# Designs tried in a protein design chat: VH-VL binders against 4-hydroxy-tetrahydrodipicolinate reductase (dapB). Part 13

Target 1, 258 residues: 4-hydroxy-tetrahydrodipicolinate reductase (dapB), of Thermomicrobium roseum (b9ky70)
Amino acid sequence: MLRLALTGVTGRMGRAVLELAASAPDIQLVCGLIRPARDPHEVAAQLPAPLALTSRVAELVQGADVVVDFSHPAVTVAVAEAAAHAGIPLVSGTTGLSEHDQAVILRAAQHVPVVQAANFSLGIALLHWLLPELVARLPTWDVELIERHHRHKRDAPSGTALALARTLLAAREPAPSPLVYGRGPGTAPRQPGEVGIHAVRAGGEVGRHTVLLATDDEAIEVTHWVQSRRAYAQGALEAARRLIGRPPGLYSLQDLVT

## First folded at step 3 (VH-VL)

Design a16 (framework fv_narsoplimab)
Fold by ESMFold2-Fast, scan of step 3:
Structure a16 (fold): chain C 258 residues (1-258), chain A 124 residues (1-124), chain B 106 residues (1-106)
Amino acid sequence: as target 1 above (258 residues)
Amino acid sequence: QVTLKESGPVLVKPTETLTLTCTVSGFSLSNARMGVSWIRQPPGKALEWLAHIFSNDEKSYRTSLKSRLTISKDTSKNQVVLTMTNMDPVDTATYYCARILEYSSGWYDYFDYWGQGTLVTVSS
Amino acid sequence: QPVLTQPPSLSVSPGQTASITCSGEKLGDKYAYWYQQKPGQSPVLVMYQDSKRPSGIPERFSGSNSGNTATLTISGTQAMDEADYYCQAWDSSTAVFGGGTKLTVL
């Protein structure tokens, strides 16, 4: 069994990981990290599954084969240092890291394999590999990206859509106007090599991203859906499984699915 | 350069209320990794933690004194204020403010910088 | 109410190893911190998270923490190390200090 230690046990992602790991036959949850100021009994009562709790990062990593981290920058830094010292792989989804924080993660990656991602969808990670192959083989085809999210999503386009657009643009010949945000009155006609990006905000949709590749005579659509945020927790657990035995280095989720 | 400075020294009569101000420099009280504690030391005795306030405005007090203590901050003035009611001669001590480093908001680490301390004497 | 117990005093000769203990219920499950205080001065952090030295603290200072006891060890003790030493830990959202140990170097 894969012995897994977890941070951020009371956060949304941490709870999802804990719930999924508890039901996974190949995973043993060995320890969760809590704030030094919190009562372990209070925290344990909130959790969806039994878990030994500690406020000490050395104790967190000591019995583990891998650490999964969904916490805060300062905790992520401490965990990365402890994991590197103990020789334990790290999977981290913590966002908001400073340049100094990121330097600590890079140093840890010199000693242990580290996966760092803002989005743990395996499907999106695979599209970052697949889409360049498609556009490289079909270099004259038009490319458009359409994303859809719930009515309350504040950013537009989504971070995921912007990342996919960058991946698509990097795989194409440079264009005079490489990225077009929406099309409306006053938008210039399509130029070769440009990528359009369109955002839809309606209903309760978790996330949908469609890449359209087209000519005058035919088209291909590649669409990824997220029906449940559980998909991100599954991706983090799969990253943990695939990270075991890898050489030290900083890995993207894409590196683990290719 | 990081500095913390307590107001005072102060002479207080029994039953009066003590108010101490800690003025900080070299960091912001809105910094998510920084908080401020008040710690006292009676003459010839041990350090005794009283209260802290963190960047997220989370507050904690020594259980035995919590009915008498209030801690607050004014981020625009870079000041942390401690108020202690119903002073008694046993409360005579040097009072320190000290910076707390957090792992993250609400996750506590060490006291890295201390003020010089201010003597509070309670006598009639 | 949680308490941390330290011996009130310890005497060593120059060059001798000083070991200052701090005892508390399940202290090894928490991080221990150590502060040095010289007469008329504010406390100074000398050890954090059981065994880590702040920048500027000599290598002769080391720490450990297991079970119910944390220990600050000073190897090759020098006259300049004469001070009061306080251990500290977190209990939930409150900080707890030990009673202090007066280290005398004679």
Scores: ipSAE 0.000, ipTM 0.424, lowest interface PAE 14.1, mean pLDDT 86

Design a17 (framework fv_narsoplimab)
Fold by ESMFold2-Fast, scan of step 3:
Formats: structure tokens, C-alpha cells, sequence
Structure a17 (fold): chain C 258 residues (1-258), chain A 124 residues (1-124), chain B 106 residues (1-106)
């Protein structure tokens, strides 16, 4: 069994990872990290599955084969150092890291395999690999990106859509292709090489991203959608499984699906 | 620059209720992963922790005083409020509010920044 | 229900090493924190999570914690280090302070 240590056990992602890991026959959750100010019995009562808890990062990594981290930059840095020292891989979804924080992660990656991702959807990771191949092979095709999320989503376009747009633009031929945010009255007609990005906000949609590649005569649509946030937790667990036995290095989730 | 400032000083009569306000500057109680505690120190005696409010609005209290203490926050005013009922002369102390960074340096949960303190005197 | 016990006073000569102890049942299973308080002033964090030094605290301050005892060590003690020192730990969701140690630098 893969022995897994987990941070962020009371956060949404940490709880989802705990639920999925508890049901996975190949995974044993060995320890979770909590703050020194928290009562482990009180926290344990709130968790969806039994888990030994510690406030000490050194204890977190003892007896673990991998650490999955969904916490805060300061905790992520401490966990990365401890994981590197213990010789175990790190899967981290923590966002908001400073350049200094990132330098610590990079040093840890010199000693152990580390994967960092802002989005743990395996399908989105695969699209980051697939889409460059499509646009590089079809450089004259029109490209549009459409994303759909629930009515309460405040950012537009989504972070995932912006990351996919960057991936698409990086794969295109080297005229500056403007990213066009929406089209409406007064918007100029399509210019060669531009990429359109469109945000839809309605209902309870968890997330949907469509890339349209088109000419006058034919089109390809590549669509990814999530029905449940469990997809992200599942991706984190799969990243942990795939990271075992890899050489030291900083991996993207894309590196693990290719 | 981060500062915490306690209201007062205050003179309280026995059996009355004490209300202290901690005004926070340099960080937002609605955005930062910062908790705030109240700690008191009777003249010439040790520090005594009273209550804590976490960033997610969870609260904890000193067990021996739990029935007398209430901690709350007003994020619009960036303030943390402590109320303590049935005051007694033994409650005379300097009262401090102190910040706890909840994930600072690997989940420090240390009292890293303290207010200047406010003297609460309980006398008839 | 751990109680943190500190010696009430400690005297050292300038340049000498001061070792302030904090004892509590299974304290080594928890993190220890240390605060310095000078007369008429608010406490100042000088050590957190056993052995980590906040920015602005001199290198001569160090800490350890094992078994039932945490120790704050001040090497090359200076007159400016004269103060009351309090240890602190978390017990469940509550914070516990030691009784304090008055460090005198003679």
C-alpha cells in the first residue's frame, strides 16, 4: 500500500482527498497535519475518516511514502523541506507562493520528485499536452476558447481558461496573436492568429472548457467538463501514485500524464 | 506596519461586565489567516490566556473562565471584542490582545505581535 | 492537563550562557514558544516552534524541546537580555503559559 501523509485536512480539498483515499484499496492514510493551536480530538471528530493527526511536520513525513499538500505557503515550504530531508515525494496544490517560497520548492525538487499544480484535473493536464500539438500542426486554424461556470463564480475568465489560453498562444507561430475577451457590438472582425476567450456564468455548472479549432470547411471541438470537485482530489491522488519511483525534479501534472 | 490596540483603560465595579475591543491595523480580519487572542497579566504575576478567535470564526476559551467569556469579531470595523461577565477584584490585570498567524512559518500559532495592553481595575 | 513549570529566577554574568527551562508532562510532544517581557512593556516573541527564531532576534538565542523539558538558551548573555521569560504551549485548543523566569544579568 501507498502510505500517504496529508496537509490541509480541514480544507475542502484535503477533506475530499481523505474521503477518496479512505475508499482506495491501494492507499493507507498514515498522518494528517494540523495547527499546534487545534485539538486533535476535536479535528478528528470533524473528519470524514479516521486519521492520526500531528502538529509536527517531522512526524507528518515519518512512515509516509508521499505527502499530499493543500495548505498555505508557509506550511508548504516547511513540508517541502521535511519531505526532501525524509526522501519522500511531494504533491502540492498550494497557491499564492512567493518567489522565495518557490525557490525552497525548487531546492526540495533537487532531492525528491515534486509535483505542483493549481488544478489537479487529469483531463485538463492532458489538454495542456494535446492542445499544443493540435495548434502547432494546424497553425492557420481559428482558435476560440469557451468556458462555463456557475452563476456565483466571480473571476472571468476562469484561471483554467487563462492557463489553457497561454498554452495555446505559446504553441502558435510568432506573430503576436491578441487574446480577445468576448465579442460584442463594436468588436473588430477576427484578425489572423487571434484567440478568442469567452466566459459564461449560469446555473450550477461546476466547470466546462471548450477549445474550438476551425476553418471555413471543418472544425474540431475539444471539451472538458467536471461534474464534481472530486475530480480534483482524484487527480491529486493519481499524481501521488504516479510520482512514486520518479527521479528528483519539479514535475507538472502534464508531465505525469504524458 | 501591523498594530493591535486595546480599548481602555477601564474601571469596573464588582459583578459588572467588562467589554474590551482590540482594533487591528495593517491586516484585514476578513482576508488574512490571522487569529487573535486575549491574554491578561495581574500585577506582578504571570501571563494568563483567556480566549482565541480563529480566522474562520471558531472560538476557544480558558476552561476555568469559559462561562464568563465571549469573544467575537466585527470584520467591517476590523475589531475583536472580548466580554467577561461578573467581574471580581481578582480580575484586575493588564489585558492584551495578540495576533496569531495561523499558517505563518509552518503553522506557528505563535503570539507574534502584541498590543500595548490596557489596565482593567476592578474595585468598588 | 499539563502545567508548565519554570524556575522563578536565574542569575548569570555578562558573556555567560543562560539556560531557562520549561517543564510539562509530554511537552516534547507539543511545540514550545518563548516570550521576553521587560518591565512596563508588552511581551515579545523570541522563539517559536521549539527552535525557530523570529526576524530581529539575535543568533545567540536558541531553543530545544524533548521529553518533558523545553529549554531557551541565550549564549553570550548581555545586559539587554535581562527580562522575564515565559514559555508557552498549546494544550488542545487552549494556550498555557509558564510561571515565568526572571533573568538577572549581573
Amino acid sequence: as target 1 above (258 residues)
Amino acid sequence: QVTLKESGPVLVKPTETLTLTCTVSGFSLSNARMGVSWIRQPPGKALEWLAHIFSNDEKSYRTSLKSRLTISKDTSKNQVVLTMTNMDPVDTATYYCARIPEYYSGWSDAFDIWGQGTLVTVSS
Amino acid sequence: QPVLTQPPSLSVSPGQTASITCSGEKLGDKYAYWYQQKPGQSPVLVMYQDSKRPSGIPERFSGSNSGNTATLTISGTQAMDEADYYCQAWDSSTAVFGGGTKLTVL
Scores: ipSAE 0.015, ipTM 0.536, lowest interface PAE 8.0, mean pLDDT 88

Design a18 (framework fv_narsoplimab)
Fold by ESMFold2-Fast, scan of step 3:
Structure a18 (fold): chain C 258 residues (1-258), chain A 124 residues (1-124), chain B 106 residues (1-106)
Amino acid sequence: as target 1 above (258 residues)
Amino acid sequence: QVTLKESGPVLVKPTETLTLTCTVSGFSLSNARMGVSWIRQPPGKALEWLAHIFSNDEKSYRTSLKSRLTISKDTSKNQVVLTMTNMDPVDTATYYCARIPEYSSGWYDAFDIWGQGTLVTVSS
Amino acid sequence: QPVLTQPPSLSVSPGQTASITCSGEKLGDKYAYWYQQKPGQSPVLVMYQDSKRPSGIPERFSGSNSGNTATLTISGTQAMDEADYYCQAWDSSTAVFGGGTKLTVL
């Protein structure tokens, strides 16, 4: 069994990871990190599964094969240092890291395998690898990106769509390729190498991203659909499984699916 | 600049209820991950922790005094309020409010900024 | 509920090392914090999570915590370090303070 330590146990992602890990026959959840000021019994009562809790980072890593971290920059930095000293891989989804915080993560990666990602969708990670191959092999095909999210999403286009667009643009010639946000009155006709991004906001959709590659005679659509936010927690657990036995280094999620 | 300022000083008669306010400046009590504690110090004696309100409005109290203590937030005034019932001369002390940054700037549950303190005297 | 015990006083000469202890059952399983208080002033955080210094606290301050005892160490003690020092720890969402140690720098 893979012995897993978890931070951020009361956060959305931490709770999702805990719930999924508790149901996984190959994973033993051994310890969770809580703040020194919290009552361990009160926190334990709120969790979906029994879990030993500690406020000490050294104690968190002591019996673990891997640490999964969804906390805050200061905690992530301490966890990275402890994981490096313990020789334990780190999977971190913490956002808002400063340049200094990132430097600590990079130093930890010299000693243990580390994956750091803002999005743990394995499918999106695979598309970052697959889409450049398709575009490089079909350099004259038109490329458009369409994303769909729920009615309440504030940003447009989505961060995921913008990241996929950057990946597609890097694979196109000439560089930088034109990027077009939507098409409406006053939009110029399509130019060679251009990539369009279109955002749809309706209903309760978690997330959908479609890349259309087309000519006059045929087309290919590659679509990724998130049906449940559990997909991100599943991706984090799969990253933890795939980091075991890898050499020290900072891995992207794409590195783990290719 | 972040400051915490206690109301008072105040004179309280035995059996009356004490109400102290801590006015915070330089951050909002609507800011996630900032907690506030009340701590007292009788003249010439040690610091004694009384109560804490977490950023999510959860509360904790010193066990020996919990029946007498209430801590709350007034977000509109950016204040933390401590109420202590049935005051006794032994409750005479300097009362401090202090900030706990929850996961911010690496201070992790330390009392990083303290108010100036306010003298509460309990006498007839 | 837990009790933190500190020596009531400690005297050192300028330039000497001061070691202030804080004892409590299984204190090494908790984080220790240290506060400095000068007469008529509010306490000031000088050490957090056993051994971490806040910005502005001199490098001569260091800390440790193991077993039942946490220690605040001040190397090359200066007259300005003369103060009361309080240790603090968390237990089940409650904070507990030690009795304080009066450091005198002669």
Scores: ipSAE 0.298, ipTM 0.670, lowest interface PAE 3.8, mean pLDDT 88

Design a19 (framework fv_narsoplimab)
Fold by ESMFold2-Fast, scan of step 3:
Structure a19 (fold): chain C 258 residues (1-258), chain A 124 residues (1-124), chain B 106 residues (1-106)
Amino acid sequence: as target 1 above (258 residues)
Amino acid sequence: QVTLKESGPVLVKPTETLTLTCTVSGFSLSNARMGVSWIRQPPGKALEWLAHIFSNDEKSYRTSLKSRLTISKDTSKNQVVLTMTNMDPVDTATYYCARILEFGSGWYDYFDYWGQGTLVTVSS
Amino acid sequence: QPVLTQPPSLSVSPGQTASITCSGEKLGDKYAYWYQQKPGQSPVLVMYQDSKRPSGIPERFSGSNSGNTATLTISGTQAMDEADYYCQAWDSSTAVFGGGTKLTVL
C-alpha cells in the first residue's frame, strides 16, 4: 500500500483527496497536517475519514511514501524542504507561490521527484501534449480558445486557458500580436498566427475549455469538461501513484500521463 | 565570514544559575533558515545537544533538561543567551554555540560553524 | 529513545581506508551527519545528509547510510585525519550524537 500524508485537510481539495483516498484499496492515509493552534480532536471530527493529525512537518513526512499538499505557500515551502530531507516525493497544488517559494521547490526537486501544478486535471495535462501535435500538422488553421466557468469566478481568463494558449502559441509560427483577449468594437481584424482567448462567466459551471482549429472549409473542436472538482483530487492521487520510484526532478503533470 | 563566540569561562557554585551569551557575526539572526544551538561536552565525553532558537523565535530543548533551560535571542545585538538553573557538578563541561540550519520549520539540518567553546566549571 | 552507537576507537596505517560506523534503529530513514574534533579544538562538519561534503573537506571523505548503519569512509588516511569523529542524527526536534570514535593513524 502507498502510504500518503496530506496537508490542507480542512480545505476543499484536501477533503476531496481524503474521501477518494479512503475509498482506494491501494492507498493508506497515514498523517495529516494541521495548524499548531488547532485542536486535533476538533479537526478530526470535521474530516470525512479517520486520520492521524500533527502540527509538525517532520512528523507529517516521516511515515509517508508520498506527500500530497494543498495548503498555503509558507506550509508548502516547509513541506518541500522536509520531503527533500527525508527522500519523500511531493505532489503540490498550492497556489500563490512567490519566486522565493518556487526556488525552494526547485531545490527540493534536486533531491526528490516533485510535481507542482495549478491544475491536476489529467485531461488538461493530456491536451498540453496533444494540442502541439495538432497545430504542428495544421499550421495554417485559425486557433481560438474559449473557456467557461461559474458566475462567481473572479479571474479572467482562467489560469488553465492562459496555459493552454501558451502551449498553442509555442507550436505556431510567431505573430505580431499573438494573444487577443476577447473581440469587440475596438478589436483589430484577425492577424495570421494569433490566438484569441474568450472568457464566459455564467451559471454554476465548474470549468470548460474549448480549442477551435478552423479554416473556411472545416473545423475541429477539442473540449474538456469538468463536471466535479473530484477530477482534480483524482488527478493529484494519480500523480502521487506515478511519481513513486521516479528519479529526482520537477515533473509536470504532462510528464506523468505521456 | 561566519563566527560565533561564547562568553566565559565561568565558575558556578552548585544550585546557582548559569548564563551564557553567544555573539554571532557574518549572518543575521533574522534569517529564516539559520538559528543558533547550544551543545555541551563534559571532559572526555560525547557531545550533548541542549537547545536551539530560530528567527521566528522557534525554540527546542533537550527533554531531560527542559525545566532548567531557557534560550532567547536579541537580534539587534546579534546575541543568543542560554540560561540553565540549579547547576550541579555533573554539568561541568565545555559549552559550544553553533549555527544550525533548517530546510523548513521543524526540519533541521547540520551545525556548520561552531564557536571556540567555553569551559563551565561547577564546584563549591 | 534512539541511541547512536559508534566503536570507541579505530586504528589504521597511513594510506589505508578507515571506515567509521554509526548504528541506530532505522538510521537509514534519517539523515546522518559527521563531525571531526581534534584535541583542544571545536568540532568541524565533515559530512552532511549522509554523503555530502562541505566546502574545504577533502575528496577522500565519503559517506553512506542504509538500514540501521551510517558509515564515514576516509580513503588514503593521513596523519592529519587523527581525531575523534561523532555521528549525529535528528529525532524529531532533538539532535542525537553518537559516543564518538577515536581514529588513530600510526
Scores: ipSAE 0.005, ipTM 0.421, lowest interface PAE 13.6, mean pLDDT 87

Design a20 (framework fv_narsoplimab)
Fold by ESMFold2-Fast, scan of step 3:
Structure a20 (fold): chain C 258 residues (1-258), chain A 123 residues (1-123), chain B 106 residues (1-106)
Amino acid sequence: as target 1 above (258 residues)
Amino acid sequence: QVTLKESGPVLVKPTETLTLTCTVSGFSLSNARMGVSWIRQPPGKALEWLAHIFSNDEKSYRTSLKSRLTISKDTSKNQVVLTMTNMDPVDTATYYCARIPEYSGWSDAFDIWGQGTLVTVSS
Amino acid sequence: QPVLTQPPSLSVSPGQTASITCSGEKLGDKYAYWYQQKPGQSPVLVMYQDSKRPSGIPERFSGSNSGNTATLTISGTQAMDEADYYCQAWDSSTAVFGGGTKLTVL
């Protein structure tokens, strides 16, 4: 069994990871990290599955084969240092790290394999590998990206769509290529090499991303869509499984699916 | 910019109820992820923790004094209030409020302290 | 009965190393915190989570915690370091302070 330590146990992602791990026959949750000021018995009573709890980062890592982290930058930094010292791989979904925080993560990655991701969708990670291959082999094809999310989503385009667009642009021949955010009245016709990004906001959709590759004569669509936010927690667990046995280094989710 | 200031100083008669307020400046108790504790220090003695309130309004109290203590937030005044019943001369002490930043990755350290206020219990 | 025990006093010469201990059952299973208090002043955080310095605290302050004992170490002790030092730990959602150590720099 893969012995897994977890931070952020009371958060949304931590709870989802705990639920999924409890039903996974190959994973044993061995320890969770809680705040020093919290009563472990009180926190344990609120969790969806039984889990030993500690406030000490050194204790968190000592019995684990991997640490999965969904906490805050200062906790992530402390966990990374402890994991590196103990020789334990780290999977981290923490966002908002400063340059100083990131330098600590990079030092930890010199000693243990570390994966960082803002989004743990394995499917999106695979598209970051697949889409450059398609674009590199079809360099004259038009590229458009369409994303769909629920009516209450505030950012447009989505962070995922912007990341995919940058991946697509990087795969083209070196030339200034604009990102075009929608098309409106009086706009110019398609420019060579541009990537269009189109945002749709309606209903309760969790997330959908479509990449259209087209010529006058034929087209290919590649679509990823999320049915449940559990997909992200499942991706984090799969990242933990795949990180085991890797040499030290900073890995992306893409590195783990290819 | 961030400061905590205790009300007082206060003179309390034995058996009366003590009420202290900690006025917070530099952040909003309704919006910031900040916890606040009350800690006292009798003259010439050690620090003694009394009560804590987390940003989500969860509360904890020193076990030996739990029946006498109430901690609460008044978000309209940006204050944390401590109430302690049945005061006794042994409760004479300097009372401090101190902040725990929850945004700083669960250090749970008392990083900023008020100046303290003297509470004297006598007739 | 206090859970955390500190020596009541410690004397060092200027420039010497001061080591202030804090003892408690299984203290190494918890984080230790250290506060400096000068006469007539509020406590100031000088060490958190065993060995981490807050911004503004000199590098000559360091900390450790293992087994039953946490230690605050001040290298090259200066006259300005004269103060009472309190250790603190969390015990099931309650904070516990040590009895304090009066550091004198002779």
Scores: ipSAE 0.210, ipTM 0.621, lowest interface PAE 4.2, mean pLDDT 88

Design a21 (framework fv_narsoplimab)
Fold by ESMFold2-Fast, scan of step 3:
Structure a21 (fold): chain C 258 residues (1-258), chain A 123 residues (1-123), chain B 106 residues (1-106)
Amino acid sequence: as target 1 above (258 residues)
Amino acid sequence: QVTLKESGPVLVKPTETLTLTCTVSGFSLSNARMGVSWIRQPPGKALEWLAHIFSNDEKSYRTSLKSRLTISKDTSKNQVVLTMTNMDPVDTATYYCARIEYSSGWYDAFDIWGQGTLVTVSS
Amino acid sequence: QPVLTQPPSLSVSPGQTASITCSGEKLGDKYAYWYQQKPGQSPVLVMYQDSKRPSGIPERFSGSNSGNTATLTISGTQAMDEADYYCQAWDSSTAVFGGGTKLTVL
């Protein structure tokens, strides 16, 4: 069994990871991290599954084979150093890291395998590998990106759509080509190599990304869709499984699915 | 560059309430990487930790003194305040405020200390 | 509520290695920190997270922490190292200090 330590147990991602890990037959949850000022009994009462809790980072990593981290930059830095010291892999989804924070993560990666990602969708990671292959083999085909999210999503286009667009543009020749943000009155006709990005905001959709590759005579659509945020938690757990036994280094999620 | 300065020195009568202010310079108390503790040292004795405050206003206290201690901050004035009730001559000590920068670890060292302020409890 | 125990005093000759211990139950499961305090002055951090040296602290200072004992080691001890040394660790939401060791360089 994979012994897993978890941070951010009261956050949305941490709770999703906790619930999935608790039901996974190959994973043993050994410890969760809470802030020193929190009452462990009060925190335990609000968790979706029982978990031993500590405010001590050294205790968090003791007895663990991997640590999964969804916290904030200060905790991530401490956890990375402790994981490196203990010789265990780190999976971190913490956002908002400064240059200094990233330097600490990079130093930890010199001693243990680390994956740091803003998005743990395994399917999106696979598309970052697959889409360049498709575009390289079909260089004259039109490319459009369509993404759909719930009515409350504030950013447009999504960060995932922008990252996929960058991956597609890097694979096309001649590079670089401009991104076209929507099409409306006054937009110029399609130019060779351009990638259109379209954002839809409606209902309660967690996330959907479609890449359309087309000519006059045929088309291919590649669609990734998320039914539940549990998909991201599943990706983090799968990253933890695949990181075990790897040499020290900073891995992308794409590195773990290919 | 980064400095912490305790108010005082102060003379407190038995049963009165002590209030100490720590004024910080060179960093913001709203910075999530920064926290401030109060630590005291009776004459000729060991250091004794009293209380800590995080940037999000989470607080922790020494268990034996919890009912007597209150730590708070005013981010607009860049000050951390310690209040201790029902003072006794045994509470006579040098009181320090000290910073934790979490970027070197979550349960990090007290990396920068104030010069300390003498609190004397007598009539 | 854990107790950190240090020897109350230690004497070494100039140039000798000083080894200051800090003992506590399961201390190796925690990070140990060390502070130097000279008479009439504020404590100064000399070692953090068991074995890491702050900028400005001489390389002759080193640290370790295993099992129940953390150790601050000063190689080639100099007269300027004469001071009280305090170990410190975190237990849950509480910082705990040792009783202090008075290092005398004779």
Scores: ipSAE 0.000, ipTM 0.420, lowest interface PAE 13.8, mean pLDDT 86

Design a22 (framework fv_narsoplimab)
Fold by ESMFold2-Fast, scan of step 3:
Structure a22 (fold): chain C 258 residues (1-258), chain A 123 residues (1-123), chain B 106 residues (1-106)
Amino acid sequence: as target 1 above (258 residues)
Amino acid sequence: QVTLKESGPVLVKPTETLTLTCTVSGFSLSNARMGVSWIRQPPGKALEWLAHIFSNDEKSYRTSLKSRLTISKDTSKNQVVLTMTNMDPVDTATYYCARIPEYGGWSDYFDYWGQGTLVTVSS
Amino acid sequence: QPVLTQPPSLSVSPGQTASITCSGEKLGDKYAYWYQQKPGQSPVLVMYQDSKRPSGIPERFSGSNSGNTATLTISGTQAMDEADYYCQAWDSSTAVFGGGTKLTVL
């Protein structure tokens, strides 16, 4: 059984990981991290499953085989140092890390396997590997990216779509290729090597990303569809499972699915 | 750059309500994870924690004084207000406001303190 | 409420090591913090999370916390270290301070 320690237990991702881990037969939740100034009884009452809580990072890692972290940069840094000292792998989804924070994580990765990712969709990670292969083998095909999200999403295009676009552009010749945001009246006809990005905002769509590769005679569509935000929490747990036994190093989520 | 300043000094009569304001500078109370505590020290005695408030409006109070204490913040004025009811001569003390820094490694210590303000309770 | 007990006073000679203790039930299961207060001044953080020094605090300050006792250690004690020292810990969402130790350097 994989003994798992968790940070960010009251956040959206932490709570989703806790719920999924509690129902997973191969995972034992051993400890969660809370701030010293928080009442552990108040926190425990808000959680979807029972969990022992501590404010001490050393205690968090003591009985664990892996740490899953969805907290804040300063906590992530402390957890990375403690995990490295304890010889425990780290899975972290913390965003907003500074260059200094990244340097600490890189030092921890010299001692334990670490995965740091902004998005824990295994499917999206696999697309970052697959799409360059498709484009490299079909270099003259037209490429368009379409993403769809719920009506309340404020950013457009999505961060995931922009990352996929960068992956696609890096795989194409010539470089740099133009990136086109939408097409409408006044838009010039398609230019060789350009990648179009189209953003759709409607309904309750969690997230959908489609890459279209096409010629006059045929086309391939590669679509990733998120039906539930649980997919991200499941990806983090799967990353934790796959990280066990790996040599020290900083792994991307892509490294774990390829 | 970071400063905290308590209002006062104040003279309070027994049974009256004390209101103290802490004005902060160099950081925002709308910044998630920052907190401000009120801590008092009677003349010649130990530090005694009273209450804190975090930027997300989470509050905690000293158990023995909970019924008398109210802590609130005005993010537009960058101020934290402590109210204490039914003042008694035993409440005479220097009152400090102090910062709990933004999630700083989960240290949750008091890194910057105001100069303190003397509250005297007498008739 | 949990109680943190400190000796009320401690005297050391200049250049000697001062060890200020803070005792509380299962204190080693919590983080200990230390504050220095000189007469007429606000407290200053000198040690956090048992053994970590804030920027600007001399290396001669060190800390430990195990079992029921946290200790602030000042090696090569100087006249400028003469002050009241307060330990602090968190009990759930509330902060608890010790009674304070008056360090005299004679």
Scores: ipSAE 0.051, ipTM 0.589, lowest interface PAE 7.0, mean pLDDT 88

